# Designs tried in a protein design chat: VHH binders against q9xw16. Part 105

Target 1, 132 residues: q9xw16
Amino acid sequence: MSGWNAYIDTMTAAAPSIKRCAIVGAADGSVWARTEADNVFKASEEELKTFVALFNDVTQVPAKGADIEGVHYVVPRTEESLIFGKKENTGFFAVKTKSAVLIAVYEGPNEVAAQVRKAVESMQTYLNNAGY
Below, E stands for the ipSAE of ESMFold2; O stands for the ipSAE of OpenDDE; V2 stands for 0.75 times the mean of E and O plus 0.25 times the DockQ between their complexes.

## First folded at step 8 (VHH)

Design ta3 (framework vhh_6fv0_2; at its last fold request DockQ between E and O 0.99; V2 from the best seeds 0.87)
Fold by OpenDDE, fold request of step 13:
Formats: C-alpha cells, sequence, structure tokens
Structure ta3 (fold): chain B 132 residues (1-132), chain A 119 residues (1-119)
C-alpha cells in the first residue's frame, strides 16, 4: 500500500459514512489514491481533469453544479478551497491542498455530512502542513 | 426551536413579479446561511438561491440568474426573494430554509408559500 493509500484509510476511519474517496492531482486530476474493492471510486481521469479545474473559479460552480462518477450534484454554495454537493441522501466534499484535491462521497443526512467535512478538512490541514 | 414562516406567494401572469418574505425565529438568524428552495408537482426539492449570514455572498441556480434576487434584513430576522420576469416553469411551492451544520445544505425549512404562473 502506497503512502497516499494510508491517507485514504485515515479519512474513511474518521468518517465511516464515506462510501468512496480519492486523492488526485490538483493540476490535472491524475489519481494518486482511491478507495478500492467494494467501495471503488469510479470517476474517470477525464472527469477528474474537468472537476479539479472547477477550483480555478469556485464562484462559477453553484450555477452549474458538479459531476462526480457520472452523477450530477447541486452545489448551493462554495468556499475558497471547498466544493460540496448534494443529491438526495448523498453528497460530496472536495477540498484543495497545495498540490492535491481530496474528494469524499458520502451517504446520509446532514448530521453525517458534518463528520465527513471534518475528516477531509483535517486531512487538508495535515497535507498542507506537510507541503502537499 | 427554529421557526420559518414564508409569505408573499400568489397567482401572476408570465412576465409578472412577486416578492417573497420569510420571518425567522427561535435561532440566531444573522449567524446562518439562508436558502430558498422550491418544489413543483411531481418533482423533487430544487435549490434556488443561497445567501451568506451577512448577505455579502449570494448564489443562484442558473435558470433564475438575472431574474431573482435574494436579500436579508438581519435586524428584522427576515429573508426575501424578489422574483421578476416570472415563467410558467417557476411555478412551485417555495420554502425558506436555514443551514445549521455548515454542510452546504439546509437543515430546516418552513411550510412554504405557493407561486403560480399562468396566463
Amino acid sequence: as target 1 above (132 residues)
Amino acid sequence: QVQLQESGGGLVQPGGSLRLSCAASGFTFDDYYMYWVRQAPEKGLEWVSTISSSGSRTYYKDSVKGRFTVSRDNAKNTLYLQMNSLKPEDAAQYYCAAEEHDTGWPDYRGQGTQVTVSS
């Protein structure tokens, strides 16, 4: 298991409601690590390239929404380094670090979502401090 | 207990205007992101607009941009939605909603006010 896979395990351990997650390059959407097996993260390289480009101007994302794994999510608001979306009882959090984008897809009510956000933002802080 | 009470709905012709209001109580209104969402018959809940706690940031669904304006008066604990150039596809039950868990989605909403657009 690569070092990046360990960070996937840390996030999923911190928030059990995460169904799938990935760490990708902020510049091109290349996959550095992702959940596998029964919880495989299925976004294509082309889709991820488009997704990470949303961080070039997050203010434009709410009007159009965002797509992950072929699923369209509404994005009612954004923050500088954070894109989060909602669809029915599912959603995602995507945070940007110095060189990466962390994406976590979850299932459940907003109470569950709060724990997911804490997990990905904690990892964001850790990676930023480590220079990534 | 969070309470949200919408008003201002009604029947208008295409191209007409309405101004919705939402009276908030039971929570610190000026700390919350507020939302307008809507639901048309046989359709799911649809996001319309979001406004930050201070009102300095606003967000809109693409189909309502340029026609709808969200605003708030924190001194009056009131949220507003000015709807201009209304279209038949805007007809729906409109709900005021509040975000508590900082997750980019509302946690509470009122009983709603009906907006009908017909010639």
Scores: ipSAE 0.892, ipTM 0.945, lowest interface PAE 0.5, mean pLDDT 96
Fold by ESMFold2, look of step 8:
Structure ta3 (fold): chain B 132 residues (1-132), chain A 119 residues (1-119)
Amino acid sequence: as target 1 above (132 residues)
Amino acid sequence: QVQLQESGGGLVQPGGSLRLSCAASGFTFDDYYMYWVRQAPEKGLEWVSTISSSGSRTYYKDSVKGRFTVSRDNAKNTLYLQMNSLKPEDAAQYYCAAEEHDTGWPDYRGQGTQVTVSS
């Protein structure tokens, strides 16, 4: 999905602490776009299918956490369209739109993580308004 | 200045119960997600439980679900953890913690209270 790469660029520009990110289909986890080259987002389609299914009931996620790129994250709480997790000094934010899930993996303290949250939620709102 | 003071730890037998308390001051307690985290010797911090600002939603690590109950009294600026059916694996320093940046992870913690489980 060539056209989706611009959205990857927009998110990474809005929050430079994003190390890797992807836009995947909400139904099946298929990769529409991802960071490439030196910062390849390396989740398999099978892992992503499992991950996006967590949005079927986000309240179940904290009990066991979540896996992305083969890394296990603790998820101490969720919000209706948001799953976010921590492992040491790294973490992720994932938001669901009408048809997609946006995933951003970052490194840094909570102040940095707050910038990442704002970037992914801004894109979530934009894509929802655009019909995605 | 954020102040969190835990109390209620102690020595109990396996299967016993403890109620931890956390007195909070220096911030508007009612606006914050609150957390219990713990640390056993030679280990990193482990998340245990989360409670929403109103107390209407609670979350638990799978290994404590059904045994531990988090609650809060916003009129008294106090967070609680009721721990039942304690196991040796639950022995740790328990910390009350508060989230400031809406990132799903706490920014502040207290000095902790020790829970020891032995027969």
Scores: ipSAE 0.775, ipTM 0.896, lowest interface PAE 0.8, mean pLDDT 92
ESMFold2 (binder alone), look of step 8: mean pLDDT 82; pTM 0.821
OpenDDE, look of step 8: ipSAE 0.887; ipTM 0.942
ESMFold2, look of step 10: ipSAE 0.761; ipTM 0.889
ESMFold2 (binder alone), look of step 10: mean pLDDT 83; pTM 0.824
OpenDDE, look of step 10: ipSAE 0.884; ipTM 0.941
ESMFold2, fold request of step 13: ipSAE 0.711, 0.722, 0.755; ipTM 0.872, 0.876, 0.891
ESMFold2 (binder alone), fold request of step 13: mean pLDDT 82, 82, 82; pTM 0.822, 0.819, 0.821
OpenDDE, fold request of step 13: ipSAE 0.888, 0.890; ipTM 0.943, 0.944

Design ta4 (framework vhh_6fv0_2; at its last look DockQ between E and O 0.92; V2 from the best seeds 0.70)
Fold by ESMFold2, look of step 8:
Structure ta4 (fold): chain B 132 residues (1-132), chain A 119 residues (1-119)
Amino acid sequence: as target 1 above (132 residues)
Amino acid sequence: QVQLQESGGGLVQPGGSLRLSCAASGFTFDDYYMYWVRQAPEKGLEWVSTISSSGSRTYYKDSVKGRFTVSRDNAKNTLYLQMNSLKPEDAAQYYCAAELYDTGWPDYRGQGTQVTVSS
């Protein structure tokens, strides 16, 4: 949809440890683009609607954590436009832009997680500057 | 080198209180988010609480919210956990931990201090 798949490719190329990712609408969680084929991002419509609503007040998230693709993640803290969580050796980073939420699910140690954060925030900045 | 030294654990009755302390050295303590995590027998590591570098923001697991209070004294490089209204399910090895990689997750922890809750 509207060439959003290129942004998926850009993020996965920038941080190869990203296993699955998606760009979803910030208002309703509708999927604009996602990883497909062997690495399908498979969160349900209901789950994504609930997930993007967490950005209405990120300070409430750590109490109960967050669910993505039916997996429960611990969220020990948040930042203004960033929700990030961990489950064992996997995790996610999610950032909000003006119109969208970028979600990246990764596997690996903290050094890898830092690279994923940089890739996702770089795309966040790019999309915000482009008016999205 | 980075060191975290927990203390203050012990035996307490249900409904009782304990105050845990963690002395930090080998890094600029007031630049980093700090954490309390715990591990009960035959359970995985469980996040309990987070405090921002300045101490202005605190976060708690839902089951301890209202009973536990995390705080820090940056002048003394010390992290605290005040644990009130203790329950049997709070019994665990408690670890002080630091987020050195800025990834929203603690990546270094101390040796821990044991909290036992029994009648």
Scores: ipSAE 0.658, ipTM 0.850, lowest interface PAE 1.1, mean pLDDT 91
Fold by OpenDDE, look of step 8:
Structure ta4 (fold): chain B 132 residues (1-132), chain A 119 residues (1-119)
Amino acid sequence: as target 1 above (132 residues)
Amino acid sequence: QVQLQESGGGLVQPGGSLRLSCAASGFTFDDYYMYWVRQAPEKGLEWVSTISSSGSRTYYKDSVKGRFTVSRDNAKNTLYLQMNSLKPEDAAQYYCAAELYDTGWPDYRGQGTQVTVSS
């Protein structure tokens, strides 16, 4: 298991409502690590390339939404290094570090999103401090 | 007790305008993002607009961008939605909502106000 896989495990452990998770390169969307087995993160390379590019101008994302794993999510607002969306009882949080984008797809009521956000932002902080 | 009360809905012709209001109470209004959402018949709840706590940031659904304007008066604990150039597809029950958990999605909403667009 790569070091990046450990970070996937850390996030999923911190937020049980996370169903799928990935760490990808911020520049090109290349997958560094992802949940696998029964919880395979299914986004294609092309989709991830498009997704990470959303961080180039997050202000435009709410108007159009965001697609992950072939699913279109509503994005009610964004932050500089944070994109999050929702679809019914599912959603995602994506945070950008210096070199990576962390994506967590979760399932549950709105209340569980707080824990998911905390998990990915904590990892964001950790990776940023580590130079990634 | 969080309370949100929408008003200002009504019947207008296509191209007409409405101004919705939302009176908020039971929470520190000026600390939270506020939302407008709507639900049309036979459709699910859909996001319309978001405004930051200070009002400095606003976000809009693509289909309403340029026609709708969200604003707020924190001194009055009131949220507004100016709707211009209304279209039939804008007809819906409109709700104001508050993002109390800071999760990027509204957590509480009022009873709504009906907007009908018809010639």
Scores: ipSAE 0.591, ipTM 0.823, lowest interface PAE 0.6, mean pLDDT 93
ESMFold2 (binder alone), look of step 8: mean pLDDT 84; pTM 0.839

Design ta5 (framework vhh_6fv0_2; at its last look DockQ between E and O 0.50; V2 from the best seeds 0.00; counts 0 for: pae O 5.2 > 2)
Fold by ESMFold2, look of step 8:
Structure ta5 (fold): chain B 132 residues (1-132), chain A 119 residues (1-119)
Amino acid sequence: as target 1 above (132 residues)
Amino acid sequence: QVQLQESGGGLVQPGGSLRLSCAASGFTFDDYYMYWVRQAPEKGLEWVSTISSSGSRTYYKDSVKGRFTVSRDNAKNTLYLQMNSLKPEDAAQYYCAAELWDTGWPDYRGQGTQVTVSS
């Protein structure tokens, strides 16, 4: 149907606490799709290139944290293809697929974060199985 | 009930050392990531260190890396924080915390133990 934008819609429908999200190229951070209009995901190509490079060694991320949309997040731990970030009552989940990085920014208490994680990881699995 | 009880805080001079302990009960301790977080007066909670359920992975905020060491003894249900080369900026209430909901962030914490660093 509408290409990469349909995947954005799928993630936001699965976890309504997601306020902004994007699918970007793993090699260069180029935006393949993102939330638009009133909830536009705003990040420069330079910021996204820096962000996706964190997946080259996720074990180094907790020491300094991570930045998305000019916001600095604490990253208390990571998993192989997954970076978690938290700042006050907001946070993000980012996962790497073969070709892409999926980024979801959410608002809410820690209890809603599990729903966001599940939505993003389900899409990660789908894209990996599709060869992306 | 889940309980986390911190101990080992106290007054120490800059450059000194303290060892914090946290006794855990009411849950299967070796299934969970454990954390140290701290709070200074008029400040929010600050993440300090994380340790995986087995103890095989440890993480530190940059400002304490190389000075603090987190460890756990799963047979004793106890979490530790060895703090060396303490600075005045390290003075805070230190909390032992657990990630019970697998959200990437600690979601349950104890009452804390006070660390004071003064000359």
Scores: ipSAE 0.451, ipTM 0.770, lowest interface PAE 2.2, mean pLDDT 89
Fold by OpenDDE, look of step 8:
Structure ta5 (fold): chain B 132 residues (1-132), chain A 119 residues (1-119)
Amino acid sequence: as target 1 above (132 residues)
Amino acid sequence: QVQLQESGGGLVQPGGSLRLSCAASGFTFDDYYMYWVRQAPEKGLEWVSTISSSGSRTYYKDSVKGRFTVSRDNAKNTLYLQMNSLKPEDAAQYYCAAELWDTGWPDYRGQGTQVTVSS
């Protein structure tokens, strides 16, 4: 298990509503770590490449939404380093660090989103401070 | 008991203006992100605008930018949507919605107010 896998474990432990999670390269969407087995993160390389590119101009994302794992999410708004989306009882939070994008897909009522967001933003802060 | 009550809808001509209001009660209004969403006939619910709890941040659907302005008065527990230069495609049932965690899907939503744009 790589060090990046440990960060996956940290996020999923911090937010049990996270169903799938990935850490990918911000530049190209290459997968550094992902949830596996029963909770395998299934986004393709091409999809991830497209997804991370959304951070190049987040202002356009709400108009188009975002696709993860073949699922289209509504994106109500964005921040410079934050893209989040919603679809029924599911959603995602994606945060950008200096070199990575952290993606967490969650399932549950809206209330769980706070915990998911906190988990990914906490990791974002940690990684940024670590130079990643 | 949470209540969101929209008002201000009506019939206007293209290019006209409306000001929607949403009276909130039964929850800590100033803690919530507030949303305007709308549903046109034969269409799904779509996001229109968001305003942060303090009102310091506002967000708009691209098609309404420059025409719609969201605001809030936390002292009055009221959300507003100033709609200028209305277009036929703006016709819809408009709902105010509240969400604590800002995921874009509301915890609470009102009954709506109808906006009709017709010559």
Scores: ipSAE 0.019, ipTM 0.305, lowest interface PAE 5.2, mean pLDDT 90
ESMFold2 (binder alone), look of step 8: mean pLDDT 83; pTM 0.824

Design ta6 (framework vhh_6fv0_2; at its last look DockQ between E and O 0.84; V2 from the best seeds 0.74)
Fold by OpenDDE, look of step 8:
Formats: C-alpha cells, structure tokens, sequence
Structure ta6 (fold): chain B 132 residues (1-132), chain A 119 residues (1-119)
C-alpha cells in the first residue's frame, strides 16, 4: 500500500459515510490513491481530468453541476478549493491542495455531510502543511 | 425552532414575473446560507439558487440565470427570489431553505409557495 493509501484510510476512518474516495493529481486528474475492492472509486481518467479542471474556476461549477463516476451532482455553491455536490441521498466533497484533489463520495442523509466535510478538509490541511 | 414561511407565489402568464419572500425565524438568519429549491409535479426537489450569509455571493442553476435574482434582507430576516421572464417549466412549489450545517445543502425548508405559469 502506497503512502497515499494511508490518507484514504484516514479519511474513510474519520467519516464512515464515505463510500468511495480518491486522491488525484490536481494538474491532470491522475489517480494517486483510491478506495478499492467493494468500494472501488470508479471515475475514469478522462472524467477526473475534467473534474479537477473545475477548480480553475469554481464559481462556474454551480450553474452546471459536476460529474463523478458517471453520476451528475448538483452543486448549489462552491468555496475556494472546495467543491461539493448532492444527488438524492448521496453527495461528494472535493478539496484541492497544493498538488492534489481529494474526492470523497458519501451516502446518507444530509446530516452526515458535515462529518465527511470535516474529514476531507482536515486531510486538505494536513497535506497542504506537508507541502502536497 | 427553525421556521421558514414562503409567500408570493401565484398564477402568471409566460413571460410574467413574481417575487417570492421567505420569513425566517428561530435561528440566526444572517449567519447562514439560504436556498431556494423547487419541486414540480412528478419531479424531485430541484435546487434553484443559493445566497451567502451576507448576500455577497449568489449562485443559480443554469436554467434560471439571468431571469431569477436571489437576495436577502438580514435586518428583516427575509429571503427573496425575484423571478422574471417566467416559463412554464418554472412552475413548481417553491421552498425557502436554510443550510444550518455547512454541508452544502439545505437542512430545513418551509411549506412552500406555489408558482403556476400558464397562458
């Protein structure tokens, strides 16, 4: 298991509602680590390339939404370095670090989203401080 | 107790305008993002617009951009949605909603106000 897999484990442990998770390169969407096995993160390279490019102008994302793993999510708002979306009882949080994008797809009522956000943002902070 | 009460809905012709209001109480209104969402018959809940706590940031779904304007008066604890150039596809029950958990999605919404667009 690569070092990046440890960060996947940390996020999923911190937020059990996370079903799938990935760490990808901010520049090109290349997968550095992802959940595997029963919870394999399934976004294609092409999709991830498009997704990470959303961070070039997050203000435009709400109008169009965002696609992850072939699923279209509504994005009601964005923050700097943070894109989150909703679809029924699912959603995602994606944060951008210096060099990576962390994506966590979760399932459950809206109440679980806060914990997912915290987990992802905590990792964001950690990685940023570490220079990543 | 969080309370949201929508008003201003009605019947208009295509191209017409409506201004929805939402009276909020039971929480610190000016601390939270507010939302407009809508639900048309046979459809699910649909996001329409979001406005930041101060009102400095607004977001719209693509289909309402340029036609709808969200605003708020924090002194009055009131959320607004100015709807211009209304289309038949805008017909729905419109709800005011509050994001109280910083989850990127509203947690509470009112009973709604009906908007009908018909010639």
Amino acid sequence: as target 1 above (132 residues)
Amino acid sequence: QVQLQESGGGLVQPGGSLRLSCAASGFTFDDYYMYWVRQAPEKGLEWVSTISSSGSRTYYKDSVKGRFTVSRDNAKNTLYLQMNSLKPEDAAQYYCAAELHDSGWPDYRGQGTQVTVSS
Scores: ipSAE 0.855, ipTM 0.927, lowest interface PAE 0.5, mean pLDDT 95
Fold by ESMFold2, look of step 8:
Structure ta6 (fold): chain B 132 residues (1-132), chain A 119 residues (1-119)
Amino acid sequence: as target 1 above (132 residues)
Amino acid sequence: QVQLQESGGGLVQPGGSLRLSCAASGFTFDDYYMYWVRQAPEKGLEWVSTISSSGSRTYYKDSVKGRFTVSRDNAKNTLYLQMNSLKPEDAAQYYCAAELHDSGWPDYRGQGTQVTVSS
């Protein structure tokens, strides 16, 4: 129950529509925790390094979108510490904390996306307040 | 009731320009992100541009960046898309859309206006 895996469980419990998620280092994309088993978060280390670097200037992301798990997503806008993407009926939310990036991949309509965003942003706030 | 009404579409030659307008009603327009999306026949919906609620931030799909300009007039509840240097691949039904929920994606759209680029 200790360590970063508990935060994975907290997010997936808060928004059951999350299919896969991960906590990765903001500086280098190293995986601190992720969903496992038949819900394995499959992004490569190279892809994650590229992905977390998008937070260096989120305003440039919408032009070309973003890749996660080999899937290309449209990113129609961003916020200071938040990147979201969409492909058909799937999408992701990613938020940056002081030390980490939280990534959640979900499936479903607009109402599901709002639930996922709330779960991920609640964890972002918690980790920031804890110094992470 | 929420309404988005697009206008300004038409037939234009390659390299030409069009300005699309979208009249909004039934919600507080200046509280919301607004979007342009488009759909060519038998293709999926494609995101084109986004503008923040105040108009201070704009975002563009790479293929239209530098050619299209999104703007809004919050006093008139109107969204605009200035489309310059039009290409055949820009031909589509263009929709004005709003993000009425906190989802990161437009969740309400109008009926659209047709843009045709002759070759």
Scores: ipSAE 0.565, ipTM 0.816, lowest interface PAE 1.6, mean pLDDT 90
ESMFold2 (binder alone), look of step 8: mean pLDDT 83; pTM 0.834

Design ta7 (framework vhh_6fv0_2; at its last look DockQ between E and O 0.89; V2 from the best seeds 0.00; counts 0 for: pae E 2.2 > 2)
Fold by OpenDDE, look of step 8:
Structure ta7 (fold): chain B 132 residues (1-132), chain A 119 residues (1-119)
Amino acid sequence: as target 1 above (132 residues)
Amino acid sequence: QVQLQESGGGLVQPGGSLRLSCAASGFTFDDYYMYWVRQAPEKGLEWVSTISSSGSRTYYKDSVKGRFTVSRDNAKNTLYLQMNSLKPEDAAQYYCAAELHDTGFPDYRGQGTQVTVSS
């Protein structure tokens, strides 16, 4: 297990509603770590490249939404270095660090999103402080 | 308790305009993002617009950009949606919604107001 896999485990442990998550390069969407096995994160390299590019101008994302793992999510708003979306009983949080984008896809009612957000943002803070 | 009450819906012809209002109570209105969402017959609930607590940031789905304008009067605890150049595909039950848990999506919504667009 790579060091990045440990961060995946930390996020998934902090928010059980996370079904899949990944840490990818902010520049190119390359996968550094991801959930595997029954919870394999399925986004393609091309999709991730497109996704991470959304952070170049987050203000434009709500109009068009965001795609992850072939699923289109509504993005009602964005924040700096934070993109989140929803589709039915699923959603995602994606945060950008200095070098990475953390993506967490969750399943459940809207109430569980708070915990997912906290988990992802906590990791964001940690990685930023660590220089990543 | 949180209450959201929409009004202003009605029947208009294509190209017409409506202004929806939402009276909010039971929470600190000016602390929260507010939303408009809508549901057309045989379709799911869809996001229309978002406005930040101060009103300084607004977001729109692509299909309503340039036609719809969300605003708020925090002194009156009221949310608005100005809808211009209405199209038949805009016909729906429109709901005012509040994001009270900071989850990136609204948690509560009102009973809605019906918007019908027909010639």
Scores: ipSAE 0.831, ipTM 0.918, lowest interface PAE 0.5, mean pLDDT 95
Fold by ESMFold2, look of step 8:
Structure ta7 (fold): chain B 132 residues (1-132), chain A 119 residues (1-119)
Amino acid sequence: as target 1 above (132 residues)
Amino acid sequence: QVQLQESGGGLVQPGGSLRLSCAASGFTFDDYYMYWVRQAPEKGLEWVSTISSSGSRTYYKDSVKGRFTVSRDNAKNTLYLQMNSLKPEDAAQYYCAAELHDTGFPDYRGQGTQVTVSS
């Protein structure tokens, strides 16, 4: 079992609208921790490798959008270390730290998105300060 | 109250150009990301373009990149979309939209303006 599971629990507790999330390696998309059981985060290794590579230049992402868990999301804008995506009543936030990418998938109207963003950005700051 | 009012739509031939405008009021226009989205008959809303609050960053859907230019004049509270090399698939009701909450996505839109492309 990974010792990273506590960080998964921290993010899902901070934003209950998060349905699934994961911490993956920024270089290769390897899964360090994820939600499991009834809420398994189910992106493949191949998809995650492609996804984390988007952080090499986030400005290119809006043109084509992004895929996670086999779902295609519109990405209308990005920020330096942050990619957002939306499809209908679902969305994701992904942030890059020094070593990792944090991915949170949520369901609900746009009104809950700010809480999800805050949860992942708080963890981003924590991990960056810890050297990850 | 927040108001977004689009104008500049019309009928144009394939290859033609149109310039859409969106007059904004009821909020501090300079503080918000602005968006163009469109809807063709019997289709869902489709994101077209995004511009940052200062206008320093612009983003485009791949199919319009190089043909459309989003801009804003914060002194006049106005958003623009210059549409060149128009194609039949660009025909739609075009809406300007704002991200009034920090959601990452537009959450308020105007009534729209119709763009029709036919020969």
Scores: ipSAE 0.467, ipTM 0.786, lowest interface PAE 2.2, mean pLDDT 90
ESMFold2 (binder alone), look of step 8: mean pLDDT 84; pTM 0.843

Design ta8 (framework vhh_6fv0_2; at its last look DockQ between E and O 0.90; V2 from the best seeds 0.81)
Fold by OpenDDE, look of step 8:
Structure ta8 (fold): chain B 132 residues (1-132), chain A 119 residues (1-119)
Amino acid sequence: as target 1 above (132 residues)
Amino acid sequence: QVQLQESGGGLVQPGGSLRLSCAASGFTFDDYYMYWVRQAPEKGLEWVSTISSSGSKTYYKDSVKGRFTVSRDNAKNTLYLQMNSLKPEDAAQYYCAAELHDTGWPDYRGQGTQVTVSS
């Protein structure tokens, strides 16, 4: 297990509603780590490349939404380094660090989303402080 | 308790305009993102627009951009949606909604106000 896999485990442990999770390169969407086995993060390289590029101008994302794993999510708003999407009882949080994008896809009512955000942003802070 | 009461809906012809209002109470209105969402027959809940607590940031789904304008008067605890150039596909029950937990999605919404667009 790579060091990045440990961060996946940390996020999923912190927020049990996270179903799939990935850490990808902010520049190109290359997968550094992802959930595996029964919870494989399934986004393609091309999709991830497109997704991470959304952070170049997050203000444009709400109008068009965002796609992850072939699923289209509405994005009602964004923050500077944060994109979150919703689709029925699912959603995602994606945060950008200095060099990475952390993506967590979760299932459940909106009440569980707060914990997911906290987990992802906590990792964001940690990685940023670590220089990543 | 959180209360949101929409008004201003009605029947208009295509190309017409409506201005929806939402009276909010039971929470610190000016601390929260507010939303407009809508639900048309046989369709799910659809996001329409979001406005930040101060009103400085607004977001719109692509299909309403340029036609709809969200605004708020925090002194009056009121949310607005100016809808211009209405289309038949805009017909729906429109709901005012509040995001109380910073999740990027509203937690509470009102009973809604009906918007019908027909010739």
Scores: ipSAE 0.889, ipTM 0.943, lowest interface PAE 0.5, mean pLDDT 96
Fold by ESMFold2, look of step 8:
Formats: C-alpha cells, sequence, structure tokens
Structure ta8 (fold): chain B 132 residues (1-132), chain A 119 residues (1-119)
C-alpha cells in the first residue's frame, strides 16, 4: 500500500500479536495512520496529545504509568525513546522517531512481547533513517 | 536454573522499617533489570520498584516513592528493598523478579516474603 498505512501493515505482519497500532505525530499526537476495520485503534486526539508529551521526559512516566485507549498501563521502566506498558495479559510498546510516535498494543505471553518490540524498533530505525 | 530467594519479611508496626533481600543465582545477575512486585490478599500483582542492571537507574510507583529504596550489590548477586515509614497498605507478599527477555516487564520471580503491618 502507499502512504503511512503501509507501515501499519508492515508492523502487524511482522508481529501478528499486535492487535492495534498507530503512527502519530510526535509534536501533537495527530494520527498519520492507524489500524482500521475490525481492530480500530480508538485513542482520542486529546489522549494522544497527552501520550506523546510523555516522551518529553520518559523518566517521569513510571511513577504514574500511561493511558492509551482509555486503559491505564503500568510502566515499570523506560528507555530514551521507548515506553513499555503492561496491563494484565496485554501491553503496549511505544517508540519515538524524529517526527513520530509508533504505538503497538498487543496481547499474549512474554515471548509475544519480544516479537512486538522487535517489530516496533525495526520500524523506528527505518523511519529515523528516512528522516522521520 | 534461575533461582530468586527473598528474605527479610516480617511483622512491623505502622511507621516502622524493614529491609528485604533477594539472593539470585543461575543467570548473569548484572546483565538484567531487577524488580520488586507485591501482592496483597485477593489483589492482583502490583509493581513496586525497578532497578537497572548497573544500579544507575531506579524507578518507583508513586505511592512508595520517597519511602522505599531499591538497590543491588552485583558482586554478591543480591537485590535489596529498604522499606521505611511502612503503612498498612504496604502489607503484602513481596517478590523479587527479573526481566530476562528485555520486554520492560519481569518474566521470572521468586516465591516471595511476607510483610505484615499491624498495630
Amino acid sequence: as target 1 above (132 residues)
Amino acid sequence: QVQLQESGGGLVQPGGSLRLSCAASGFTFDDYYMYWVRQAPEKGLEWVSTISSSGSKTYYKDSVKGRFTVSRDNAKNTLYLQMNSLKPEDAAQYYCAAELHDTGWPDYRGQGTQVTVSS
């Protein structure tokens, strides 16, 4: 596919346990692409604006966690451009590129989470190298 | 095989202190993030604190920040949790846990040690 939706397809193909994902603008949370149809990523623009602002200082996130799609996630640690979230048997990985934040919501055991992380970080590297 | 052995739990009055220890073996301790998590009766597992492999970064849930201090001694393969100003809501089974697969969440834990806070 063309446009930003092709990147959504690439991530979900690389890690089938990704149930929903999105690419949003790092400055304001504007949606560039998201999963649609049966697995619509349903975060509001207001929620996404708050979420991407967490990347202004990821070290502050673990104290209170993070919200995505109205779900509260525990964030036990972060890395410079990466926020992990966990809620029961689900979780998310979010990474920041130069211009965007990639968000992937997954379900499954720990082995699945490693695959999701690999898929999201591969796309992060690709977009950064492309100037995004 | 991976082994995590917690100790140092007990009964303490509100406002008191305890120091938990966790002896680790069966993996290269100083390569991994380590965690304290806890579980009160009929409640889910609750994250408490995280420490980086070198010990240079520490993270706390908001409700324990300033009262609890996580630390590690990589030469002794031991993780610690200093718990001060204990409150009744801190009473729980405390587990030492390791993040062996770099997923931002611990995927192995010990059997736990009980902390009871009562007057």
Scores: ipSAE 0.664, ipTM 0.848, lowest interface PAE 1.1, mean pLDDT 91
ESMFold2 (binder alone), look of step 8: mean pLDDT 83; pTM 0.833

